# Designs tried in a protein design chat: VH-VL binders against Vacuolar protein-sorting-associated protein 25 (vps25). Part 9

Target 1, 194 residues: Vacuolar protein-sorting-associated protein 25 (vps25), of Dictyostelium discoideum (Social amoeba) (q55gd9)
Amino acid sequence: MSNQVFQFPPYYHKEPFFTIQPILNTRKKQFQMWQDLILQYCRYYKIYELDINESIKSNSVLFNNEKINRKLSREALKSIIDDIIENGFAEWVDKEKEKEKEKDKDNNNNNRVLIMWRKPDEWASLIYKWVADCGLLNTVLTVWEIQNGDDSKKQEFHQLNTTILMKSLKVLEKQSKCQTFSQDENVGVKFFSI

## First folded at step 4 (VH-VL; framework fv_pimurutamab)

Design hH (from p6 with heavy chain D98E)
Fold by ESMFold2-Fast, scan of step 4:
Structure hH (fold): chain C 194 residues (1-194), chain A 121 residues (1-121), chain B 107 residues (1-107)
Amino acid sequence: as target 1 above (194 residues)
Amino acid sequence: EVQLVESGGGLVQPGGSLRLSCAASGFTVSSNYVHWVRQAPGKGLEWLGVIYSGGSTDYGNEFTSRFTISRDNAKNSLYLQMNSLRAEDTAVYYCARELYSGYDWEYFDYWGQGTMVTVSS
Amino acid sequence: EIVLTQSPATLSLSPGERATLSCRASQSVSSYIHWYQQKPGQAPRLLIKDASNRATGIPARFSGSGSGTDFTLTISSLEPEDFAVYYCQQYNNWPYTFGGGTKVEIK
């Protein structure tokens, strides 16, 4: 609790940062800086999903700088998010139920974005190392235990978004390091030694 | 063409106050960012604070309570008000420009010659 | 805040020699560092921006490289006017911080 608020980088206070730059090399640097800022901010507050319309409408501090009276336009933010997705650090959120998708479509279904400051393969490595270090190889764990159990309380992936966790477990499955299975209403997973 | 000239430095007793000036020519201070950076004798550079083109300010954590940056647009000049001065505030104080530009950011392209502040009894 | 550690503190060399100066960050700063040169009694002068781009008017003998946490300033062949103190500065994180400096002095 010693550092309670996110400290924005100096470039966050420059007016041109909030306007799409016309020179290609400057725009590439600008978009990289926006990616770094968004990913670090989300990591700091453990934000795994952003609602674009709500962020703009509420004047979220991430995209609105009151000190210099500048804010990112919705179109600029969309362009930046598209670039982050292209780089593999974000993706649009999918809904599993048809009625849910219908509502999202009516309310702009490209509005909610999953933010991944660590890609699934990096989470996969961290989770596997933890399982091995805790002597939990060849035992059954639930997804809930990985996210909320006492053994994971000090791990960065404690309370990790379920979608990202499942993607990470799939990475390990492709490496033959785990197998997932359904257990009642829970997803179980068994990790293997190599 | 571009010049920054600091003035107002001198000898001041501990606990005293001093106001430094930075006169700009060849550019408009209200259209750019201007920073204060100090350097203790024989030591390195330490960023103190900035005044943004819109007039808002930011400071390094060590300086927030005792130092205030302001400007006079009509005189195209910056000021640094220094209060409750201590021996460790002894330094050369520079003002430095950062261009308001969408092409390059966060570097100090022109510096004044500096003004020496000595805090001693 | 990010701490920038410059090494060596002092580098004693002769004209014509190659100088290699190090700047290390306590955490990644991407490529968002600049280098300044300062001569005794003078204000600092911008030398290299964004790790590797020479500022206007800076001779080709000066070059910068690096990314993440490790950065290097190289002077391929020292001229008499190059004996000075060199500082790195980062702008990836608030607040701006400078390294402690490397003094390049004549042997």
Scores: ipSAE 0.532, ipTM 0.800, lowest interface PAE 2.0, mean pLDDT 88

Design hH2 (from hH with heavy chain S31D)
Fold by ESMFold2-Fast, scan of step 4:
Structure hH2 (fold): chain C 194 residues (1-194), chain A 121 residues (1-121), chain B 107 residues (1-107)
Amino acid sequence: as target 1 above (194 residues)
Amino acid sequence: EVQLVESGGGLVQPGGSLRLSCAASGFTVSDNYVHWVRQAPGKGLEWLGVIYSGGSTDYGNEFTSRFTISRDNAKNSLYLQMNSLRAEDTAVYYCARELYSGYDWEYFDYWGQGTMVTVSS
Amino acid sequence: EIVLTQSPATLSLSPGERATLSCRASQSVSSYIHWYQQKPGQAPRLLIKDASNRATGIPARFSGSGSGTDFTLTISSLEPEDFAVYYCQQYNNWPYTFGGGTKVEIK
């Protein structure tokens, strides 16, 4: 991690930014600004998942501005996250294939959110270019090697969240640029030239 | 009618100090955000710093150690204290208002006429 | 910090002509760009806010467009009072930054 800290945008220091605006057009712009801020912050620190309750409890600097003594309410944050999800830059965690997680549904408590500052198609493009540039086309790589291997150490997708990586590989599969397969508990992938 | 009037500019030697004033009328400085922006001769605009409605301040990184923004609510005026001045600080200095409206964002709607600071030996 | 590059540095045009001014950001600033006009010896004046919205009192011949990294200010038919320097400003990233300006001058 660098000694540098994230530089918040100017609007982060305006009191109205932390209060849900009553006029629809102003609120739309406010929510777009919150989306931009959350995505930029998460990109800067490589945060792929946010815990809503923990962020509020810990007075995360992302949602609490001590300089102007303002913080985002939990209700406001949930509304903003819902908007980001509708825009395709986030998804609730643990609601995919686990049908037996009915206890979570009973609690009516969506708390963890996957953050995607780059959509899967952009990650797909970056990963494919790296595979081609490193001469790894037509070889088998594991998901672990893409995330943690020495060859990917300087790439932005090094330690990329597994769910986002798998979504990105699906994009490449649709383009006939790779094929994924399960071997034991590992996921393998072979990338193809055109 | 909203007006901002800067004063206090002039010739100062390198290493010297100067305090600029910005007198406001037609609005209350403590109810709004007020910024300092400078412009070197023949160059573009450079944001310097702001005083927020609540009285806290922020500066561009290059200005934090040498420049201080303050406010006198009774006089409805802002000040820019400039220390350790360099030739590169030669510029017209403007104060500019940003409304605390909540309905529009982050633009400077009224500017003063500017005051010229020349740093030269 | 975000660098805003304005081009061209100078436009030499005659009254009645269309002026097209460019502002490009070093990285995406969404639509969070404002445009200012500065006449010789005067302070800047707000023209366009949030890429495309004319400020109060600004004539219809001024329009703005763009998003992301590429923004344009258009003056559909230059009047004598429009010969000035124009600056773009972003507020997507701290600190606020301005472009270097485009001077629209009489040919």
Scores: ipSAE 0.551, ipTM 0.802, lowest interface PAE 1.9, mean pLDDT 88

Design hH8 (from hH with light chain S28D)
Fold by ESMFold2-Fast, scan of step 4:
Structure hH8 (fold): chain C 194 residues (1-194), chain A 121 residues (1-121), chain B 107 residues (1-107)
Amino acid sequence: as target 1 above (194 residues)
Amino acid sequence: EVQLVESGGGLVQPGGSLRLSCAASGFTVSSNYVHWVRQAPGKGLEWLGVIYSGGSTDYGNEFTSRFTISRDNAKNSLYLQMNSLRAEDTAVYYCARELYSGYDWEYFDYWGQGTMVTVSS
Amino acid sequence: EIVLTQSPATLSLSPGERATLSCRASQDVSSYIHWYQQKPGQAPRLLIKDASNRATGIPARFSGSGSGTDFTLTISSLEPEDFAVYYCQQYNNWPYTFGGGTKVEIK
């Protein structure tokens, strides 16, 4: 996959795609298309976090189309990301602490975003099925082993972002399907049959 | 009235070249997107390529090395240069407009009548 | 590329009957499907945009529905002029692809 080039959808080459549309219904379609593009691009290259400022400064191909000489403005991208967050497919990584450190409510400097083309409950189901299928129920695994171990090498969650993985384990924990605990510098987890 | 008229089709030997023309009226090609779509006898539609309003082009993967789309803004016309033709390139070739109209895209609202290209020994 | 599978390949009906045509995508294409009509010896004509929106000038007997991978074109009561081949097209993924077509022919 890493030596293949992501193929952008046809609408990526249309000039108005890069300008926030003034008509509400048109803008809703535009934002859905941006969500689809961002999630599919990130899935293709296994990108779990985007740095908004860096993406804009580096003229990332995701947001800058050299073929038509159009690029998404930082403000447009922030609006699109906010919509994706509202839809449950992203979360800000860098949080402002307005009440304690930055008391100016107009000073929004969030620039890193966690991208989740699969939500934590979907990852949770995939991980639990793998643990059950491999006969690993009632054994102790580390987060490291789930992410980097040979047994998970063929699984989609191999090299899964730690924050997303921990959210997924929390979902299973609330279902009484696992228990997490500290294991030196790693997090351990034991999965249960119910 | 929007109209697209293809011309230049005919009989060509395998390995030969042919240039098709598409003359537009009722709209400006440089302000819209214009596509080439082909259809082999008795078969379905196959998208070939596009020229964008800004003049850049894209092609289906199987067409990139042998086909070139160009435009003459002064004549309000498109061209499709076809090289290294094969029997399987035998088809009716259509040019079709995709309107540059806000955010209502990706459909072909007007088509030419088509021009027949036959590649035969 | 995304493969669009249209079924049936041929639909034999009489004027006045309802026609239901299927288009299935090999992966999720949201609602980004258009439908075209092609009569013998003629160029295709746009019928339905974005799964369900009739194009300008298209009679109300034509309707589209569906999302994700399953799409349907319905002609509520066939007129003689409706006997033609119908194609679906997706624009969710590069490159544009068309279905193989459904021929609606007179019984």
Scores: ipSAE 0.469, ipTM 0.768, lowest interface PAE 2.4, mean pLDDT 88

Design hI
Fold by ESMFold2-Fast, scan of step 4:
Structure hI (fold): chain C 194 residues (1-194), chain A 120 residues (1-120), chain B 107 residues (1-107)
Amino acid sequence: as target 1 above (194 residues)
Amino acid sequence: EVQLVESGGGLVQPGGSLRLSCAASGFTVSSNYVHWVRQAPGKGLEWLGVIYSGGSTDYGNEFTSRFTISRDNAKNSLYLQMNSLRAEDTAVYYCARDLYGYDWEYFDYWGQGTMVTVSS
Amino acid sequence: EIVLTQSPATLSLSPGERATLSCRASQSVSSYIHWYQQKPGQAPRLLIKDASNRATGIPARFSGSGSGTDFTLTISSLEPEDFAVYYCQQYNNWPYTFGGGTKVEIK
């Protein structure tokens, strides 16, 4: 159990996996496989944000396979990330800045990407169930306590990325299941019974 | 037209060694992936290992120390070297093709198998 | 490793009957499941690729379905040559694993 490393899927060791396939149906499956791999790898190591330039520069094992001497090009990786974003499992971190420059600059600025192996709706469900199961409904919790407290230590969302957590709390707010307050310093949240 | 033919099986004593061959025709082993899969009598299929197009290999965890896959490109053949054999290694051993350039990871052609019996 | 559980272990049927075979994965394998047919004394034969795509030359009576953890192989009307053992196999996770097999035998 302890000191286990991520087990790459068998297709990770096939040379064509690292070259964008020219046939559309083959490429669609290739992109699905890359999505599955990236999301599973990030889930295993609790990686919520990828730096594309740094991943390529450092020859990250996620994108560089030394056993078969193949690596994913930056352009291939960007195409794959764009597909993952379209599927709702990732977002560019600097999205608001990018919108200001979208017609004057190409997308070369997109480098940091938020990875969501669970969408905010799924995290929202898990967090709410935990709050209910622990008898914490109608009490005040802090964002820090949800992320780092002893009561959440065994939960998958322990140390969840703050951006993803806030997105998940917004889902619950839309359902009238919680209310957040005091932004910027020690954000608090109160969860309600249905 | 595409054929895989295993050979080299037989009776061997516990602790012994044996080398199996898999001769391919109708395709080039160095341009594809070829796997070894075994099946104990009356039991299911168990994946043993693979040799990739480039010549690198991978094995199931329980096989890494005792089994070695190699190939001879000039003879268009694969080999499975088996050492420190145990009664539990008694099985039919198959080689199976997995095509380069496909992303489906399926074994489209299999040999007929060669029987290895480890018995005292 | 991913464990594939096939059920039933044995299915006793007559020619002309429908056979339904199950393969369940211990965790999600997407649609990355293949089905093989094995007759006594013979090597396995690829039957269904990627959960639902028939291999070349495989009759239309064979069909596959499913995704995630639950997969089904259906033979709509058994022919005499269909009495065999059927195995599912996943390639989503290392290492490759096979199910324990379902034997379809004549009643």
Scores: ipSAE 0.442, ipTM 0.759, lowest interface PAE 2.5, mean pLDDT 88

Design hJ
Fold by ESMFold2-Fast, scan of step 4:
Structure hJ (fold): chain C 194 residues (1-194), chain A 120 residues (1-120), chain B 107 residues (1-107)
Amino acid sequence: as target 1 above (194 residues)
Amino acid sequence: EVQLVESGGGLVQPGGSLRLSCAASGFTVSSNYVHWVRQAPGKGLEWLGVIYSGGSTDYGNEFTSRFTISRDNAKNSLYLQMNSLRAEDTAVYYCARDLYSGDWEYFDYWGQGTMVTVSS
Amino acid sequence: EIVLTQSPATLSLSPGERATLSCRASQSVSSYIHWYQQKPGQAPRLLIKDASNRATGIPARFSGSGSGTDFTLTISSLEPEDFAVYYCQQYNNWPYTFGGGTKVEIK
């Protein structure tokens, strides 16, 4: 098995990092640092969805620093996630389901978040370049082959979350660079030279 | 107002041990983070490790088994215990303050350094 | 882990000239770069924090810019006391790393 672990940045070991700062300029920097950390950590371990309640309850190392005895509160984490969403690097996984949860005021709402360390436009560019470089333009690929095939094994988008991949393919469709279609319960894609 | 003064450097033989001190004035070490940084002759700066306000420590990967940072709150001082010293550990050793209670300044005050020479 | 490459290694200039120093990171460090000045026999001094914020007491002729992988320290008009070695440092990733330094020397 792999014994490699994510190396946390030095600011992860500062006690104020785990407490929402009262001064606006310091808080803006703090939130940017949390965004960078969360995105880098998720990229390292290929984590596309975070469960906020599970992360807090399990004392995830991402949000709990045992060396300085500091832990990010749920309220602080939610504020940080809201900021990341405003910046376009995250989305609540099921907005309609979250709306339904609001009707039960005793439930924790906004629990699962989709993490996008690359926006769909950037994934679209990487995927299209790979298709062109491998001579696969004007051929049919399945979504499964893009995610799991041998040809994509060395690409960053290998095992890419299906929701993010579909968002990326829609970007390419808007550019007339591909067309998606259904085939035997699989989604097929044909990429075009332009 | 803030001052850091290193001491304890000198000549030591390969495989030997040495303990450096860093005396602080103008602030309380137990309320701040303090780092050790070294610089070999004619070379650049290299981060060695830190002691946090709560007393826990972290080190660079090269140093984790040979170097230990500690402090004495009553003396307002830090220590760097160095074991199994090698020729490549020859350097000026600095202690540096990291003010964590406001702005994100890592090394706002440095000591003048103490020279450690590892030679046979 | 993150390698910081400073260029040029040596910059030979006269007082009154503009100095431009580069620091390039092997991967993105966002804006989490500090700049230090070191004179022979002295400890380093903090000049610029977080890529562009001048530290308290630092003259206006010093400025920093950049984000991601490319950072610049500029001294708009060199004074005699500015001839020194300058280091960049990143704190985006553990462990902390420093650049190799740029020596600004008198022509």
Scores: ipSAE 0.050, ipTM 0.610, lowest interface PAE 5.0, mean pLDDT 86

Design hL6 (from hL with light chain S30R)
Fold by ESMFold2-Fast, scan of step 4:
Structure hL6 (fold): chain C 194 residues (1-194), chain A 121 residues (1-121), chain B 107 residues (1-107)
Amino acid sequence: as target 1 above (194 residues)
Amino acid sequence: EVQLVESGGGLVQPGGSLRLSCAASGFTVSSNYVHWVRQAPGKGLEWLGVIYSGGSTDYGNEFTSRFTISRDNAKNSLYLQMNSLRAEDTAVYYCARDLYSGYEWEYFDYWGQGTMVTVSS
Amino acid sequence: EIVLTQSPATLSLSPGERATLSCRASQSVRSYIHWYQQKPGQAPRLLIKDASNRATGIPARFSGSGSGTDFTLTISSLEPEDFAVYYCQQYNNWPYTFGGGTKVEIK
C-alpha cells in the first residue's frame, strides 16, 4: 500500500458517477462501473469485507471523492451492493457473526459485506493446482497452513479470507477433490489425487 | 455554439517557460471538465491533464512536476503553465471539453484548433 | 497504462472502397472506446462513442464494433473527405490513452 497507490479509473472523477442515474441503460453502465471499481480496489488492498457504516463514517476514498466534492449516498451504495450480490461477487455477512461488532446506527439489517473479486470456484482451482504442484496431495493440511504457511507465501490466496476459503473448499468437496474435518482447534483438509 | 480557442504558442528555448491559454465560448468552464492533449509533429495524441468543474486538477505522471492547469472563471478561460521545457515538449497543444451529464458523458466532444509550441535553441 | 495498438498503421485505398481499422487493448476496456478522426492541420473530431454509437452529425457509412480487447472502425464506402488519420481512445483505466493512429490515404 505505501509504495504504490491504487489508481482510480477516469469515471470515478465524473460527478454523475456518484448519483443514481434515472435512465436504465446509463444506470446499468454506472452499476457495472461501480462493481469494477469496488472489486479492483478491494483486490488491490486485499480487502475481503467492507463495513458500510465504517466506510461512510471514515469518508472512505472508495465512496467519497474529495477532488470533485462528491460522495455516494448510503441508499445508492446499498443499491450498488445489492446489484453486486445479485451478480455473485458479494454476500451480506451473517448478522449473528457480527454481534460482537459495532451495530448499524441506521437500523439497517445489513452493514458488512463479503467481497469476492474471484468467485469460490476460481479460488478452488488455484488452491488445488498449488496443492498438486507442491506434492501435497493425500497429505493433511490445516486451513491456517494454506492461509499463513511458508509454502503458500507467493500464492494469491495467501491470507485469503477464511469464509471465502471455506466456500472454495466446499467447491472442491463437491468435486470429490478434498474432505474437511476438525483438527486440534483448526479445520483440517485432505486433498485427493483424481 | 461551443468553441475552444488556444493561444500562446511559439518558439521557446530549452529550460524556458511558456503559458498557453484556452478561451471558451458557448459554455462555462466552471460547469465542465476541460482537458489538455498534445501531439508531437507526425506523432499520435497524448493526454496531459484535466481541470474539473470544481477547480481541482489531475495530470499524467510525466507532467505533474512541470505543467500546471488553472482557470479564470471571469474570463471563461483556462491555462497551461509549462516550465523547464525540453525539445521533447515540441507539439501542438489542444484543449478539449469533456461532457458530463446524466445522459451523455465520458467523451471529448469539442476540441480547439491547437497552438504550436516549438522548443529549440 | 492501457496500451492501445492500432493496425494497420497505413491503409492505402481508393474512393468507394471499404475501410476496416483495428484497435486492440492490452487488457479489457469493456466497451469504453471512442474513435476520433483528424484531418491534416485540424483538431481531432469525435466520430464514434462507446465502441458503436455514432456522434452527432457523423454519416451512416461510419460504424464501430467490438468489446473487451478488440475493436473495429468500419467505413463502408470511402468518400474523398474520409482520407484522414483515425485514433481510438479508452477511458476504462487511468490515465486516458490513445492508440497510435491509422492513416487512411489515397492509393
Scores: ipSAE 0.588, ipTM 0.810, lowest interface PAE 1.8, mean pLDDT 88

Design hM (from p6 with heavy chain E106D)
Fold by ESMFold2-Fast, scan of step 4:
Structure hM (fold): chain C 194 residues (1-194), chain A 121 residues (1-121), chain B 107 residues (1-107)
Amino acid sequence: as target 1 above (194 residues)
Amino acid sequence: EVQLVESGGGLVQPGGSLRLSCAASGFTVSSNYVHWVRQAPGKGLEWLGVIYSGGSTDYGNEFTSRFTISRDNAKNSLYLQMNSLRAEDTAVYYCARDLYSGYDWDYFDYWGQGTMVTVSS
Amino acid sequence: EIVLTQSPATLSLSPGERATLSCRASQSVSSYIHWYQQKPGQAPRLLIKDASNRATGIPARFSGSGSGTDFTLTISSLEPEDFAVYYCQQYNNWPYTFGGGTKVEIK
């Protein structure tokens, strides 16, 4: 196709896809399919955070299929997101804040989830390879330069969510492949040859 | 018991039109999904499009403007209208059932025998 | 679209031999692969669904395995009726796509 509209997989047009299946094996497959769809959709549009309440309220095309007149309920979506979190591809934006505000279900900002179609270790590998390939080992880069610089413009991690980027740099730090210097206003990072 | 029978194939001149039929027995087309799949002589299978249980349709990108799927629930039959036919459309055309089930997904469990469409001068 | 590459294109074997057929996807399709058998002049027949689950009525000599990009169909001991073309199909990504087929023919 010549447009920038995401192409939904065939199972997105099946009515049972939008209703939590009662049989465990079918539900397991259904949840895997929802994970695949959510991660691919978010990757396509570079969406790193989803607001569950807003997605349902706005009838987001991700969760509302107008062609078959079916939509995912908020309860179903939360169950699916919980499964994606358990699998390591998502995380609540603020776990402490969510625990405090769990009883305040009318707060629109209180169901935000970080979406990670690539886990931090995979981003870490991509970033380190880019630094090495560009001859930037043993030099200081800023987080801003990694996210917004001209040298990273063609990389998938260009404009990467800061939380995910910092998690990825922590993976590299544990491998002794980089060291970060500040986490307030500007973060500097030096990558090492190992 | 479950059976699909295609008909309406034949020889068509380039630029012509043809309507294929698929008659179902042993199940209700309006309660299932039915696909059209074609196969050029000596070649592999190519998915064309589907009609969903609710009556809406989807097509492969190359087929959207030239092919339309419809059905007649009273006759338990579906149709493939083919327009602006080209030599490359020469193929056996199959209809195939995709079961509406809360515990199964997206597989073609019963196929018709196919009907041959030849586009040639 | 997802491209499915089946190898070998042709497999020449005798009855009683083991057949191993490969299907490779251009990108991950999880386990969302089906296998079909087609004899000359006949419609395809569903053989294996979701990579490894035999369809109703399919003999135990047929088995499927794999996930991600690499899938295998195995026929443990070929019977005369098994000489046919075998197609893999994915339903992970729109549109549905089929492999080019592997012809299992008698030596």
Scores: ipSAE 0.528, ipTM 0.792, lowest interface PAE 2.2, mean pLDDT 88

Design hN (from p6 with heavy chain S101P)
Fold by ESMFold2-Fast, scan of step 4:
Structure hN (fold): chain C 194 residues (1-194), chain A 121 residues (1-121), chain B 107 residues (1-107)
Amino acid sequence: as target 1 above (194 residues)
Amino acid sequence: EVQLVESGGGLVQPGGSLRLSCAASGFTVSSNYVHWVRQAPGKGLEWLGVIYSGGSTDYGNEFTSRFTISRDNAKNSLYLQMNSLRAEDTAVYYCARDLYPGYDWEYFDYWGQGTMVTVSS
Amino acid sequence: EIVLTQSPATLSLSPGERATLSCRASQSVSSYIHWYQQKPGQAPRLLIKDASNRATGIPARFSGSGSGTDFTLTISSLEPEDFAVYYCQQYNNWPYTFGGGTKVEIK
């Protein structure tokens, strides 16, 4: 048995990939390539949040290529992330969520970004289809059961980030396909046939 | 004018070794990326490996243990060392330039004529 | 590895006719596809880069299109010198892979 690791695309090993290109058309393609790489890498390892400062400080392999001795600058990474946010595949993490994390309790550092290789609408469609296919319409499920239950074990949304899952459930609520409700520390959801 | 010329092909016994050469003119190999691609008689193209401008190399998984790419900057040439050759390694071997990106990304813009390697069964 | 499937395997056409060649990827490769032409006994020649951009010196009758998993190479009016094998290649995922080729032959 071999351990499988993420295979970087060929352009990851070209030195100019790590330096913002001066020609607009070349830079536009460079930013698209960075978006593709970041989203594919995060999907592979199921990474839903990136800390920009930590990624740079730790020389994350995503942004530091030891083979060619090149790394993305913090400023370049910030520009790339801003472009990904503009394209709808990422969002800055809110201050309240950061306050809940151990390392962030003493810091007001807003360098964390939520990564969404699938948008909430896509997750909503996948979740609703699974609920219908499994005969779970008109039954109560918990958010925990959707994320960690045996029935969802083979689904792509198994272990899905809670923030993204809640965004996806709100999409379904707007379509009158589910209703969420809180009881104690758990969030419940009931899905409806249309 | 850009040119790549392969040489060193010929008949080799199974289990043998062979070193191919690729001589470049009209550009500097250390300022670009150069690939080896092979083609078995009557078959399609198969990417073998690359040497990057900085001298690092990558290979297709099936080639990692038997094939080594190197270059001589003074001679503006690259080499493919092939070991433990098998009948299925019979192919025309091409070297191809992948331009250092300043305006474009990832393509093989110039190819050599190829050199034929025959591994007799 | 990404598998590129080219169809048809062979196109038998006459000079002046339109040729349409397909390349299908096993998963999305964005627009990161190149097309090459190869004549018997010759090295491949770059035709189209990044799905739709003609390489230097390539006649206007050659055009490319597509994104994601489906790509097309079109030759609007075949000239005698266009009868050759055509290969697509992706560089979105490591390792680089080529399609099996489409042979355009004289009817």
Scores: ipSAE 0.473, ipTM 0.764, lowest interface PAE 2.3, mean pLDDT 88

